# Miniprotein binders against Glycine-N-acyltransferase-like protein 3 (Glyatl3): the designs that were tried, part 25

Target 1, 290 residues: Glycine-N-acyltransferase-like protein 3 (Glyatl3), of Mus musculus (Mouse) (e9q5l8)
Amino acid sequence: MLVLKCSTKLFILENMLKSHFPESLKVYGAVMNINRGNPFQKEVVLDSWPNFKVIITRREREAETDNLDHYTNAYAVFYKDIRAYQQLLEEHDVINWDQVFQIQGLQSELYAASKAVAKARLLDLDINLASFKAVHFSPVSSVPDHSFLTGPTPRLTYLSVSDADLLNRTWSRGGNQQCLRYLANLIACFPSVCVRDEKGNPVSWGITDQFATMCHGYTLPDHRRKGYSRLVALTLARKLQSRGFPSQGNVLDDNLASINLLKSVQAEFLPCRFHRLILTPAAFSRQAHL
Below, E stands for the ipSAE of ESMFold2; O stands for the ipSAE of OpenDDE; V2 stands for 0.75 times the mean of E and O plus 0.25 times the DockQ between their complexes.

## First folded at step 14 (miniprotein)

Design S6c (from uS2 with Y19W M32F E35K; at its last look DockQ between E and O 0.01; V2 from the best seeds 0.00; counts 0 for: pae O 11.6 > 1.5, placed apart)
Fold by ESMFold2, look of step 14:
Structure S6c (fold): chain B 290 residues (1-290), chain A 80 residues (1-80)
Amino acid sequence: as target 1 above (290 residues)
Amino acid sequence: SEPVKVYVVLPDGVRYIFWVKPEMSVREVLEFIAKFLGLDPSKFRLTFDGEPLPLDQPLSDLGIEPGAELRIERKESDEK
């Protein structure tokens, strides 16, 4: 096990990860953020350097403050050899298994291998898998084109942390205090785009997470069909691209509205799927169950 | 040689990126893509510029350059 702290090696790693796209994209996004101020206080764990077969990004132990916050307690994984992934997790304290957390990545064996590790360590965990189409945007023109809007160009801004309550109430993953704090932290740390009405209230938005993934694109029902979702998605992609970040996203197979939006902006679907595991120790599940 | 990026457009308009080796035959590429998409490769074909690609030729021999846009579409059956 190696925790890679050297800034020179981390920049070398960032470049090395490009040769493993698309499967390395979540780890790549996390490493890019680590190398650019590390606002989410994350670190990189490897099996070996420079000839690694496994990379895991995780929160620094000093930053872990809430064992129920699986949004923040998220591990992004990339492996060249699934057996090396299993071995790293079985033989070392890479993962804090005594919390509610996520494991995520773009490789199909991730769920089965992580479940096998939990079994080998005799852990009693509930593992919830979600699987998504993975996408990224082609280069977006630096010259805005607003011809698709049905009315005047709206006020484009970014989100304020005070907007986190609205985002928490409207996100399918939201509605709890952990998510509220997580969203406030994302807004404070990473790029966002927000369409506001004349009173300054958010009506359409998109954010970026700690893995440089565009997420929670949403338009209030009364403001739909005006081109706002398209405007937000393209604007956020442009902001990310201008900063050298991947403009990547995830979409559920049954989210037809989002898939149609992505088709309309010629987004590129990747030849891999995004896998998100939410792992809950049985003790937490039994305590919360009624 | 190194893998190159190609686009594959589905009948519903969804546009995928694939990284393929230029030495791969069209058959190998079709089978690779079909497996990912959950399609029966015997019922589909790859086209480029509207023309079906010959299954037993490598992509490099067919003018398929990096960034080429292919289509995957259902084969027409014989009228018999």
Scores: ipSAE 0.474, ipTM 0.806, lowest interface PAE 2.2, mean pLDDT 90
Fold by OpenDDE base, look of step 14:
Structure S6c (fold): chain B 290 residues (1-290), chain A 80 residues (1-80)
Amino acid sequence: as target 1 above (290 residues)
Amino acid sequence: SEPVKVYVVLPDGVRYIFWVKPEMSVREVLEFIAKFLGLDPSKFRLTFDGEPLPLDQPLSDLGIEPGAELRIERKESDEK
């Protein structure tokens, strides 16, 4: 295991990852955020340098950690060799197996390989796998026009940390304190877009995460079909692109509304799928009973 | 009795593993799960096979066996 801390090497790595699109996009987004002030306190783990076969991004060990917060406790993975990934994952100091965490990547073998390592280590883990369509936005050349809006001219802003509660209540993955804290951190650290009503209340929004992914967008039910979701998506994509980030997102196969939105804005559906593993240690669940 | 393994599924489909004693009431289990997940137990209910579990009965009386999958759901606001 190598922890890559050299700023020059991290910059080189960022450029190297471009040659491995689209499978490296999650790791690429994380590395870009690391190289731009590292507001989310991430680090890069490799098997070797410069000719790496596997790269994992993780939270720094020195960072404050809630062992129940799988939102924050997230690893992104890219591998050139699946065996190299398994070998790296078998090292004791790579993954914290004593927390609830997630592994993310754009490669299909990620689940089987991770499960195999967990089994080999005799770890009693529940592994929840979710698979998504992955999307990329083409360069947004123009500022999104408000002309397609059917409602009053919205105030286009960004989210504040005080808006995190609303997001936590409306997001399908939310509703707990860990998610609330995570959302507050995302709003504080990364680009967001918010359409506000005349009173200044959020009615439609989008956020980005530690992987520079447009991870969540929502429009309040009473404000749907006004074009706000399109405006938010395009504005957020443009904001990422203006900073040199790829504009990437994920969507569930059954989320027809979002899929139709993505099609309407001519988003590119990537040939790879986004895979998210949430791992829950049995040992951790037992400790909560003590 | 020895704790038994149960699964708790969140509304988003995420599953958690819990070890609970069969003699624990649904209320006790809900409070334990809610505390673990950082939820207000008063706003949630446990369901098994789509049916709400009664709060004051032990899991053993409700046919909850090792490996059972429970769901934690928001209480429907009785908008009467």
Scores: ipSAE 0.000, ipTM 0.221, lowest interface PAE 11.6, mean pLDDT 89
ESMFold2 (binder alone), look of step 14: mean pLDDT 81; pTM 0.763

Design S6d (from uS2 with V14I E35R F36W; at its last fold request DockQ between E and O 0.73; V2 from the best seeds 0.00; counts 0 for: pae E 3.3 > 1.5)
Fold by OpenDDE base, look of step 14:
Structure S6d (fold): chain B 290 residues (1-290), chain A 80 residues (1-80)
Amino acid sequence: as target 1 above (290 residues)
Amino acid sequence: SEPVKVYVVLPDGIRYIFYVKPEMSVREVLEMIARWLGLDPSKFRLTFDGEPLPLDQPLSDLGIEPGAELRIERKESDEK
């Protein structure tokens, strides 16, 4: 295991990852955030340098941790060799197996390989796999036009940390304290977009995560079909792109509304799928469902 | 040659990106797409500008340039 701390090497790594698109895109987003002030206190783990076979991004050990917070306890993985990934994962100091955590990547073998390592280590873990369509936005050339909006001109702003509660209540993955804290951190650390009503209340929004992914977008039911979701998505994508980030997102196969939105903005669907593993140690199984 | 980006539109209207080499045959590209998307390549064809692409010709010979939009369609025999 190598922890890559050198800023020059980290910059080189960022460029190297571009040649491995699209499968490296999640790790690439994380590395970009690391190289740009590292607001989320992450680090890069490799098997070797410069000719790495596997790369894992993780939370720094010195960072504040909640053992129940799989949102924050998130690893992104890219591998050139699946065996090298397994070998790295078998090392004792790579993954914290004593927490609820997630592993993310754009490679299908990630689940089987991770499960095999967990089994080999005789770990009593629940592993939940979710698979998504992955998307990328083409460069947004102009500021999104408001002409397609129906109704009054929306106030386009960014989210405040104080808005995190609303997000936590409306996000399908939210509804707990860990998620609330996570969302607050995302808002504080990364780009967001928010459409507000005349009173200044959020009615539609989008956020980005530690992987530079547009991980959540929502429009309140009473404000749907007004074009806000499109405006938010395009604005957020442009905001990422203006900073040199790729604009990437994920969507569930059954989320027809979001798929239709993505089609309408001519989003580019990646050939690879996004895979998310949530790993729950047996000791936390009762608490993680609360 | 270096891979170039192309778009592939499925019947459902979803536009995928693929990286292909210009020297690849249409067959090779179709097989690649099929592998990624979990499709049976024998049931599909690639079209460009509404015309079916010949399977055994390289993309470069067919005027497929970076950023080209291809369509993947079911073969007519399966639509009956």
Scores: ipSAE 0.566, ipTM 0.839, lowest interface PAE 0.8, mean pLDDT 92
Fold by ESMFold2, look of step 14:
Structure S6d (fold): chain B 290 residues (1-290), chain A 80 residues (1-80)
Amino acid sequence: as target 1 above (290 residues)
Amino acid sequence: SEPVKVYVVLPDGIRYIFYVKPEMSVREVLEMIARWLGLDPSKFRLTFDGEPLPLDQPLSDLGIEPGAELRIERKESDEK
């Protein structure tokens, strides 16, 4: 087991991960953020260097202060060899199993392998799997085209931390204290786009998370079908691309509205799926917010 | 040789990226794509610029360059 602390090696790793796209995208986003101020207090764990077979990003143990905050306490995984992934987790203290947490990745064996590790370690926990289409935005023109809007160009800006409560109330997995703090942190640390009405209230937005993933694209019901979601998505993608970030996201198979939006902006669907595991130890089962 | 990026557009309009080797035959590429997408390859064909691609030729012989946009579409049956 290696915890990679050297800034030179971390920048080398960032570049090495590009050759493993799309499967390495979640780890790549985390490593990019580590190399850019590390606002989520994360670290990189490897089986070996430079010829790694497994890479995992995790929160520093000292930063894990809320055992119910699986939004923040999320691991991203990339492996070249699934057995090396299992071995690393079985033989070392890579994961803090005494909390509710997430494991995320873009490789199909992730769920079965993680379940096998939990069984091998005799852990009493539940694993909730969600699986998504993975997408990447095509290069977006530096010259904006707003002709798709049904009215005048709205006020475009970014989210404020004070907007986190609205995001918490509108997100399907929100509505709790952990999520509220998490969203406030995402807004404070990472790029966002927000359409505001005449009074300055948010009406359509998108954010990026700790893995540089575009997420929580939303338009208030009374402001839909005006082109706002498309404007937000393209503006956020352009902002990310101009900063060298991957402009990627995830969408459920049955979210036809989001899929249609992605088709309309000619997003590129990736030949992989995103897998999100939420792991809940029995000790936390009545307290966890999935 | 090194894999190259191609786009594959499905009948529903979804546009996927695939990485293929230029020496792969159209049949091999079709089978790879269909398997990943959960399609029966015997019921589908690949087209480029509106023309069906011949199954037994490599992509390199057909002018398929990096970034090419292929379509996968259902074949018409002329027997029951």
Scores: ipSAE 0.394, ipTM 0.759, lowest interface PAE 2.8, mean pLDDT 90
ESMFold2 (binder alone), look of step 14: mean pLDDT 82; pTM 0.770
ESMFold2, fold request of step 18: ipSAE 0.329, 0.321, 0.277; ipTM 0.723, 0.720, 0.694
ESMFold2 (binder alone), fold request of step 18: mean pLDDT 82, 82, 82; pTM 0.770, 0.769, 0.770
OpenDDE base, fold request of step 18: ipSAE 0.441, 0.442, 0.456; ipTM 0.782, 0.781, 0.789

Design S6e (from uS2 with L10F E35R G38D; at its last look DockQ between E and O 0.01; V2 from the best seeds 0.00; counts 0 for: pae O 14.0 > 1.5, other shape alone 3.446 > 2.5, placed apart)
Fold by OpenDDE base, look of step 14:
Structure S6e (fold): chain B 290 residues (1-290), chain A 80 residues (1-80)
Amino acid sequence: as target 1 above (290 residues)
Amino acid sequence: SEPVKVYVVFPDGVRYIFYVKPEMSVREVLEMIARFLDLDPSKFRLTFDGEPLPLDQPLSDLGIEPGAELRIERKESDEK
């Protein structure tokens, strides 16, 4: 295991990962955030340098950690060799197996390999796998046209940390204090977009995460079909692109509304899928299937 | 023993499903789930078929069979 802390090497790594798109996009987004002030206190773990076969991004060990917060305890993985990934994962100091955590990546073997390592280590873990369509936005050259909006001109703003409660209450994965804290941190650290009503209340929003992914977007039921979701998506994509980030997102196969939205904005559906593993140690699993 | 399913219900719908042992008391279930979700257990009730369950009895003693579906709901503030 190598923890890459050298700023020069991290910059080189960022460039190296571009040649491995689209499978490296999650790790790439994390590395970009690390290289830009590292507001989410992450680090890069490699098997070797410069000819790495596997890269894992993780929360720094020194960072405050809630063992129940799988939102924050998230690893991104990219591998050139699946065996190298398994070997790295078998090292004792790479993954904290005593937490509820996530492993994320854009490679299909990620689940089987991770499960195999967990089994080999005799770890009693629940592994929840979710698979998504992965999408990428082409460079948005134009300012999102408001002409498609029906009704009064929306106030396009960003989210504040005080809005995190609303997000936590409306997000399907939210509703707990860990998620509330996570959302507050995302709002504080990363780009967001918010459409507000005349009173200044959030009615539609989008956020980005520690992987520079457009991870959540929502429009209040009373404000749907007004074009706000499109506006939010395009604006957020543009914000990412203006900072040199790829604009990437994920969507469930059954989320037809979001799929149609993505098609309407001519988002590219990637050939790879987004895989998210949530790993829950048995000590915690007896308590919750997330 | 087959676990009992506990659905955590928020105003926007079911968000979590917990699997608990029938031998657990209603209190133990509430406390466990509350700790996991970082919630105040005193603000919630466990219900079966819409009826609140007593705190200090095992689920099994309440006729809750394995495979049953329970719900955790916020206590209605007795706005008296």
Scores: ipSAE 0.000, ipTM 0.172, lowest interface PAE 14.0, mean pLDDT 88
Fold by ESMFold2, look of step 14:
Structure S6e (fold): chain B 290 residues (1-290), chain A 80 residues (1-80)
Amino acid sequence: as target 1 above (290 residues)
Amino acid sequence: SEPVKVYVVFPDGVRYIFYVKPEMSVREVLEMIARFLDLDPSKFRLTFDGEPLPLDQPLSDLGIEPGAELRIERKESDEK
């Protein structure tokens, strides 16, 4: 196993990952953030360098302070060889299995291989799989077009950390202290876009996560059908693209509103699916939030 | 040879990117797409510029260049 700490090699790795799109996108986003201040205190684990077959990004062990915070304690995986992935995890302490955590990736064998590793290590844990369409935005014009709005152009702002409570309450997987802290950290560390009312309250927003994924797009019910969600999505995509980040996201198959939005902005759906595993040791099963 | 990018409009109206080799037959491409979308390939056809593509021809013989936009469509009921 190799923990890649050399800044020169990490920048070389960032460039090498581009040749493996779309499958490497989650690892690529994490590596980009590592190379740009590393605000989520992550590190890169490989089987070998430069001829790697497996890349895993993880939290530095010193940063893992809450065994229930699976939102923050998320591993992104890219492999060229599924057997090398299994071997790396079986033979080394790459993953902290004594917490609730996530494994994320864009490759279809991820669930079966991760389950096989857990079995080989004699672990008693539950693995919850969610699968999503994977998308990325086409290049967005630097010249804003607001003609799709039904009324006057609203003022666009950023989210502040104090807005995390609202995001926590409106997200289906939220409503707990781990998620609240996680969302506050995302807002503090990564780009966001927010439409606010005259009292300064958020009414429509979108953020990015530790993998540079566009996520948590939401418009309050009383402010829908004004074009705000499209404005937020395009503005965030433009912001990411101008900084050299991928403008990628994921959407559940049954989220028809988000799929229709993505069609309306001519987003490109990828020939892969996003897989999110939530792994819960039996000792934590009643305390964990999915 | 090296895969080329094509776009495929699926029955649900979304537009996907696929990477295909020019040597692949239309049948092989259809089966690849159908497997991804979890469709029965015998019930669907591929079209390009509004015309059905012949199943047993490679893409390279049909003028399908990188960036081409294909459609996948359900076959109509056959009463022959």
Scores: ipSAE 0.475, ipTM 0.801, lowest interface PAE 2.1, mean pLDDT 90
ESMFold2 (binder alone), look of step 14: mean pLDDT 80; pTM 0.751

Design S6f (from uS2 with P3F K5R K21R E35R; at its last look DockQ between E and O 0.01; V2 from the best seeds 0.00; counts 0 for: pae O 6.8 > 1.5, placed apart)
Fold by ESMFold2, look of step 14:
Structure S6f (fold): chain B 290 residues (1-290), chain A 80 residues (1-80)
Amino acid sequence: as target 1 above (290 residues)
Amino acid sequence: SEFVRVYVVLPDGVRYIFYVRPEMSVREVLEMIARFLGLDPSKFRLTFDGEPLPLDQPLSDLGIEPGAELRIERKESDEK
């Protein structure tokens, strides 16, 4: 395995990943963040350079402080060769198998290959698979158009770390201490958009994660049907695009409200699916919120 | 040759990107799209500008340029 530390090679890699869209998008987002201050303390692992067949982004081991925090302990994967992926994943130092963690990617063999490696290593793991439509935004105009709002344009702000508790309580995967800390870190490190009421309380928002994925779009029930979710999504997409990010996201097949929102803004669905594996060693099963 | 990007709009309005080679036949493109979407290609057709695309022609011969918007539609029941 190789751990890429050289900033020149990491910028070369960022450009090389563009030729592998859409499948490389999660790794690409992580590498972009690494190259722009690395606020989430991540690193890049490869099988070889420059002729790699596999790339995995991971949290630096010194930054892994909670073995139950599968949100933060997430690996994004891109491979050109499934067998090379399996071989790299089998190496002792690539994956920290002694924690609850995620493997993420945009390639359909990810689950079966990862499960096969875990079995070959005689690991007793529970693997929870979630599969999503993958999307990205078309270029949005730098000139805002708010005609879809039912009333006056609200003031757009960003989230503060004090808002993390609300996000934790409203996220379907949230409600635990690991997720609370994770959300606080995302807010502190990455772009967000927030609509607030007259008292300053968040009523609609969206955030970006360690893979530059737009996520956690939510509008409080009493503030729906005002156009706020569309305003938040377009504003966050514009912010990401102005910084050179691909403005990509994921949506569950049965989340019809989000799919309808994405259609309304002419988002482009990708010819791949997002796969998220949550891997829980048997030793941690009672301690994790899964 | 290199891949080019086209859009494929489903009957429910979902708009997908697909990467195709211009020399691919309409049949090959339809089969690729249908396989990805879990559709039976024999029950669907591709249209461009409202017209069904002939299955045996390459996209390059049909004026399908990068960024073109295709539609995938279910064949009518009287089209056995």
Scores: ipSAE 0.353, ipTM 0.764, lowest interface PAE 3.4, mean pLDDT 90
Fold by OpenDDE base, look of step 14:
Structure S6f (fold): chain B 290 residues (1-290), chain A 80 residues (1-80)
Amino acid sequence: as target 1 above (290 residues)
Amino acid sequence: SEFVRVYVVLPDGVRYIFYVRPEMSVREVLEMIARFLGLDPSKFRLTFDGEPLPLDQPLSDLGIEPGAELRIERKESDEK
């Protein structure tokens, strides 16, 4: 295991990862954020340098940690060799197995390999797998206009940390304190877009996460079919691209509304899928009883 | 009695493992789960096989066996 802390090497790594698109996009987004002030306190773990076979991004050990917060306790993985990934995962102190956490990647073998390691370590874990369509936005040539919108000209802004509660209540993955804190951190650290009503209340929004992914977008029911979701998506993509980031997102297969939106903006559906594992240690449940 | 392992599924589909005693009431289990997840227990209910579990009955009386999958759901706001 190597923890890559050298700024020069991290910059080199960022460039190296471009040659492995699209499978490296999640790790690439994380590394880009690390190289740009590292507001989310992440680090890079490798099996070797410069000829790495596997790369894992993780939260720094020194960072404040909630053991129940799988949103924040997230690892991104890219591997050139699946065996190298398993070997690295088996090493001591690569993964914190005593937390609720998630592993993310754009490679199909990620689940089987991770499960095999967990089994080999005799860990009593629940592993929840979700698979998504992965998408990428083509370069947005112009600033999105309001010409396609119906009704009054929306006020286009960014989210405030004070808006995190609304997001937590409306997001399907939200509704708990861990998610509230996570959303507040995302808003504070990364680009967001928000359409506000005349009173300044959020009516449509999009956020980006520690992997530079457009991870969530929502429009209030009363404000749907006005084109706000399209405006938000394009504006957020443009913001990412203006900073040199790829504009990437994920969508569930059954989320027809979002799929249709993505098609309408001519988003590219990638050949690889986004895989998210959420791992829950059984031991954590026992400690809550003590 | 010995602890039994149950699964608790959140509205977002995330599944957690909990160890419970069969003699524990649904209320006790709900409160334990809610505290663990940082949720207000007053706003949530436990369901099994799509049916709400009565709060004042022990799990053993409700046919909750080891490996059972429970769901924690938001209470439907009676705001008709």
Scores: ipSAE 0.020, ipTM 0.319, lowest interface PAE 6.8, mean pLDDT 89
ESMFold2 (binder alone), look of step 14: mean pLDDT 82; pTM 0.778

Design S6g (from uS2 with E35R F36Y L37F; at its last look DockQ between E and O 0.01; V2 from the best seeds 0.00; counts 0 for: pae O 12.2 > 1.5, placed apart)
Fold by ESMFold2, look of step 14:
Structure S6g (fold): chain B 290 residues (1-290), chain A 80 residues (1-80)
Amino acid sequence: as target 1 above (290 residues)
Amino acid sequence: SEPVKVYVVLPDGVRYIFYVKPEMSVREVLEMIARYFGLDPSKFRLTFDGEPLPLDQPLSDLGIEPGAELRIERKESDEK
């Protein structure tokens, strides 16, 4: 295995990943963030350089401080050869298997291969798979167009760390202390957009994560049907694009409201699915039961 | 030649992007799309502007330009 630390090679890798879109998008987002201050303390692992068949982005081991925080402890994977992925994980200490963590990527064999590796390592863990449509935004005009709003243009800004409690309570993945800290860190490190009412309270927002994925787009129920979700989505996409990021997102098949929003802004649905595996060692499940 | 972007609309109404070479036959494109979605290609057809595309002809002969919107549909069968 190789841990790619040379900044010149990491910038070369960033460009090489573009030729593998859409499957490389999560790894690409992580590499972009590594090359831009590395606020989530991540690193790149390869099977070989420059002729790699597998790329995994992971948290630096010294940065792993909470074995229950699967939000932060997340691996993004891209492979050209599924057997090379399996071999890398079987033969080397790439993954810290002694925590609750995520493996994610845009390729269909990820779940079966990761499960096979866990079995080969005689690990007793639960693997929870979620699968999503994958999307990205086409180039968004740099000139704002607010004609779709039902009323006056609202106060548009970004989130502050103090808003993390509200995001934690409204996110389907949220409602726990690990997620609260994770959301606070995302707000502190990455772009966001927030519509605020006259008192400064958040009413509609969107954030980006450690993989440059647009996530947690939400509008409070009493503020819906005003065009705020569309305003937030387009503004966040524009921010990401102006910084050279891919403006990518994921959406559940049954989230019709979000799918309809994405259609309305002419987002492109990608010919791949996003797969998120949450891996929980049995010992942690027994200790953390409610 | 270089791959070009086309859109494919599935029965669920969602429009996906695909990259295809203009010299690919409709059959090859259908098989590629079906593999991605886990479909049996023998049960489906590709249409463009409402018309079924002939399986053994390349996209370049059918006026399929970059950005064209294709549909994948379940075809009729009398075999029971």
Scores: ipSAE 0.223, ipTM 0.664, lowest interface PAE 4.6, mean pLDDT 89
Fold by OpenDDE base, look of step 14:
Structure S6g (fold): chain B 290 residues (1-290), chain A 80 residues (1-80)
Amino acid sequence: as target 1 above (290 residues)
Amino acid sequence: SEPVKVYVVLPDGVRYIFYVKPEMSVREVLEMIARYFGLDPSKFRLTFDGEPLPLDQPLSDLGIEPGAELRIERKESDEK
C-alpha cells in the first residue's frame, strides 16, 4: 500500500478521478476535501502511483477515533480492478477491522469483494448492506428564488453546531451519541443550509459530509409542502458547485417524497448505485432491545 | 477454555455481545469491556442478576454461563 501525502500528487489525483465519473465520485469528493484544508483528517491509500488500480480514502491514524462511530470511521473506495481492491484490502493496516466502520462506493462488486476478504481473514463481522439511487445536480445557474414558496419569506442561513441535537433526533440514522458528535463535526467542517423560522429555530436543513455528498436533508412535519426542501436542496447544490464540487446525493428507493423532490429539481439519476456497507465486529454487535 | 458468548448491558440500556473465557476474572472482563467503550473501569462495577460480582473471582465460579446477561453499572460512591 501507498499513503499519498504529497500535495502535488493529491492535486493530480483529483484531476485523474474526473475521468472515472460517475463511479469515482465518492472518492473524488473525499479527495477534494483533503485538498481543501482536510478538516476531517483523511488520507488516501493506493496500490500504486501514478497508475493506480484501487484507491481508498480513510481517516488518518492520528485522528481521534471512537471505535463505535461508524459514521466517522468511513472508507470510500474506487477501483479499476476488483482484484486489486481485494488485494489491497487484504494488506495489513489498510482497514481497521477492530472497529465499527463503513465502506462506501459507487460500484456493485464492492459488497461481494469486501465480504470475501472478511471471510478469508476469519473475521467475525456483521455486514449490513444498503443500496441507494445516486443523483447529481446539474449546474444551478441562478440563486434559487423564493417565489415558489408558500407563506412568509424564510430566513436562509447555515446550521450551527448547537443544532446537531435536533438533527440527531430527526435523522433516521441518528439517535445516539456517536451520530451526535458526527453531525456536530459535519456542521463544523462542511457546507450546510438551514431555513429558520421567525424565532430563529431550524425548520428545514441540509448538510454535506466528508465525501462532499448531500447526505441528509429534513423538513419538520409542520413546515412541509411549503417548498423548503426544494430551496434547501438547490441552495446546497449551488454552494457545492460554487466551490468546484460536484453536487451529489443519495436516496433510498422507497423514499418517494425525496425521489419526487429530486425529479422536480431536475436532478440526474446516475447509472451506478451508491453502496454502503456497515461492518460491525461481533464484540460490538448491538442487540436493540425490542 | 473456549470463549463463551455473554450479553453486556451498558448504563444506557444498550446490550452488547462479548466473548469471554470462563477462567477470566470479573476484573479482567470489566477492564476488557471498559476499554471497548472508553470507560474508566475504576468507576464501574459488573453485576449479574442485580448483584455485584466479586472482582477477583473467575466467571466460572460465579455461575456465568453462555448467554448470561451482565450489566455495567456506575459505582454508587460517585453519585454522592
Scores: ipSAE 0.000, ipTM 0.229, lowest interface PAE 12.2, mean pLDDT 89
ESMFold2 (binder alone), look of step 14: mean pLDDT 82; pTM 0.778

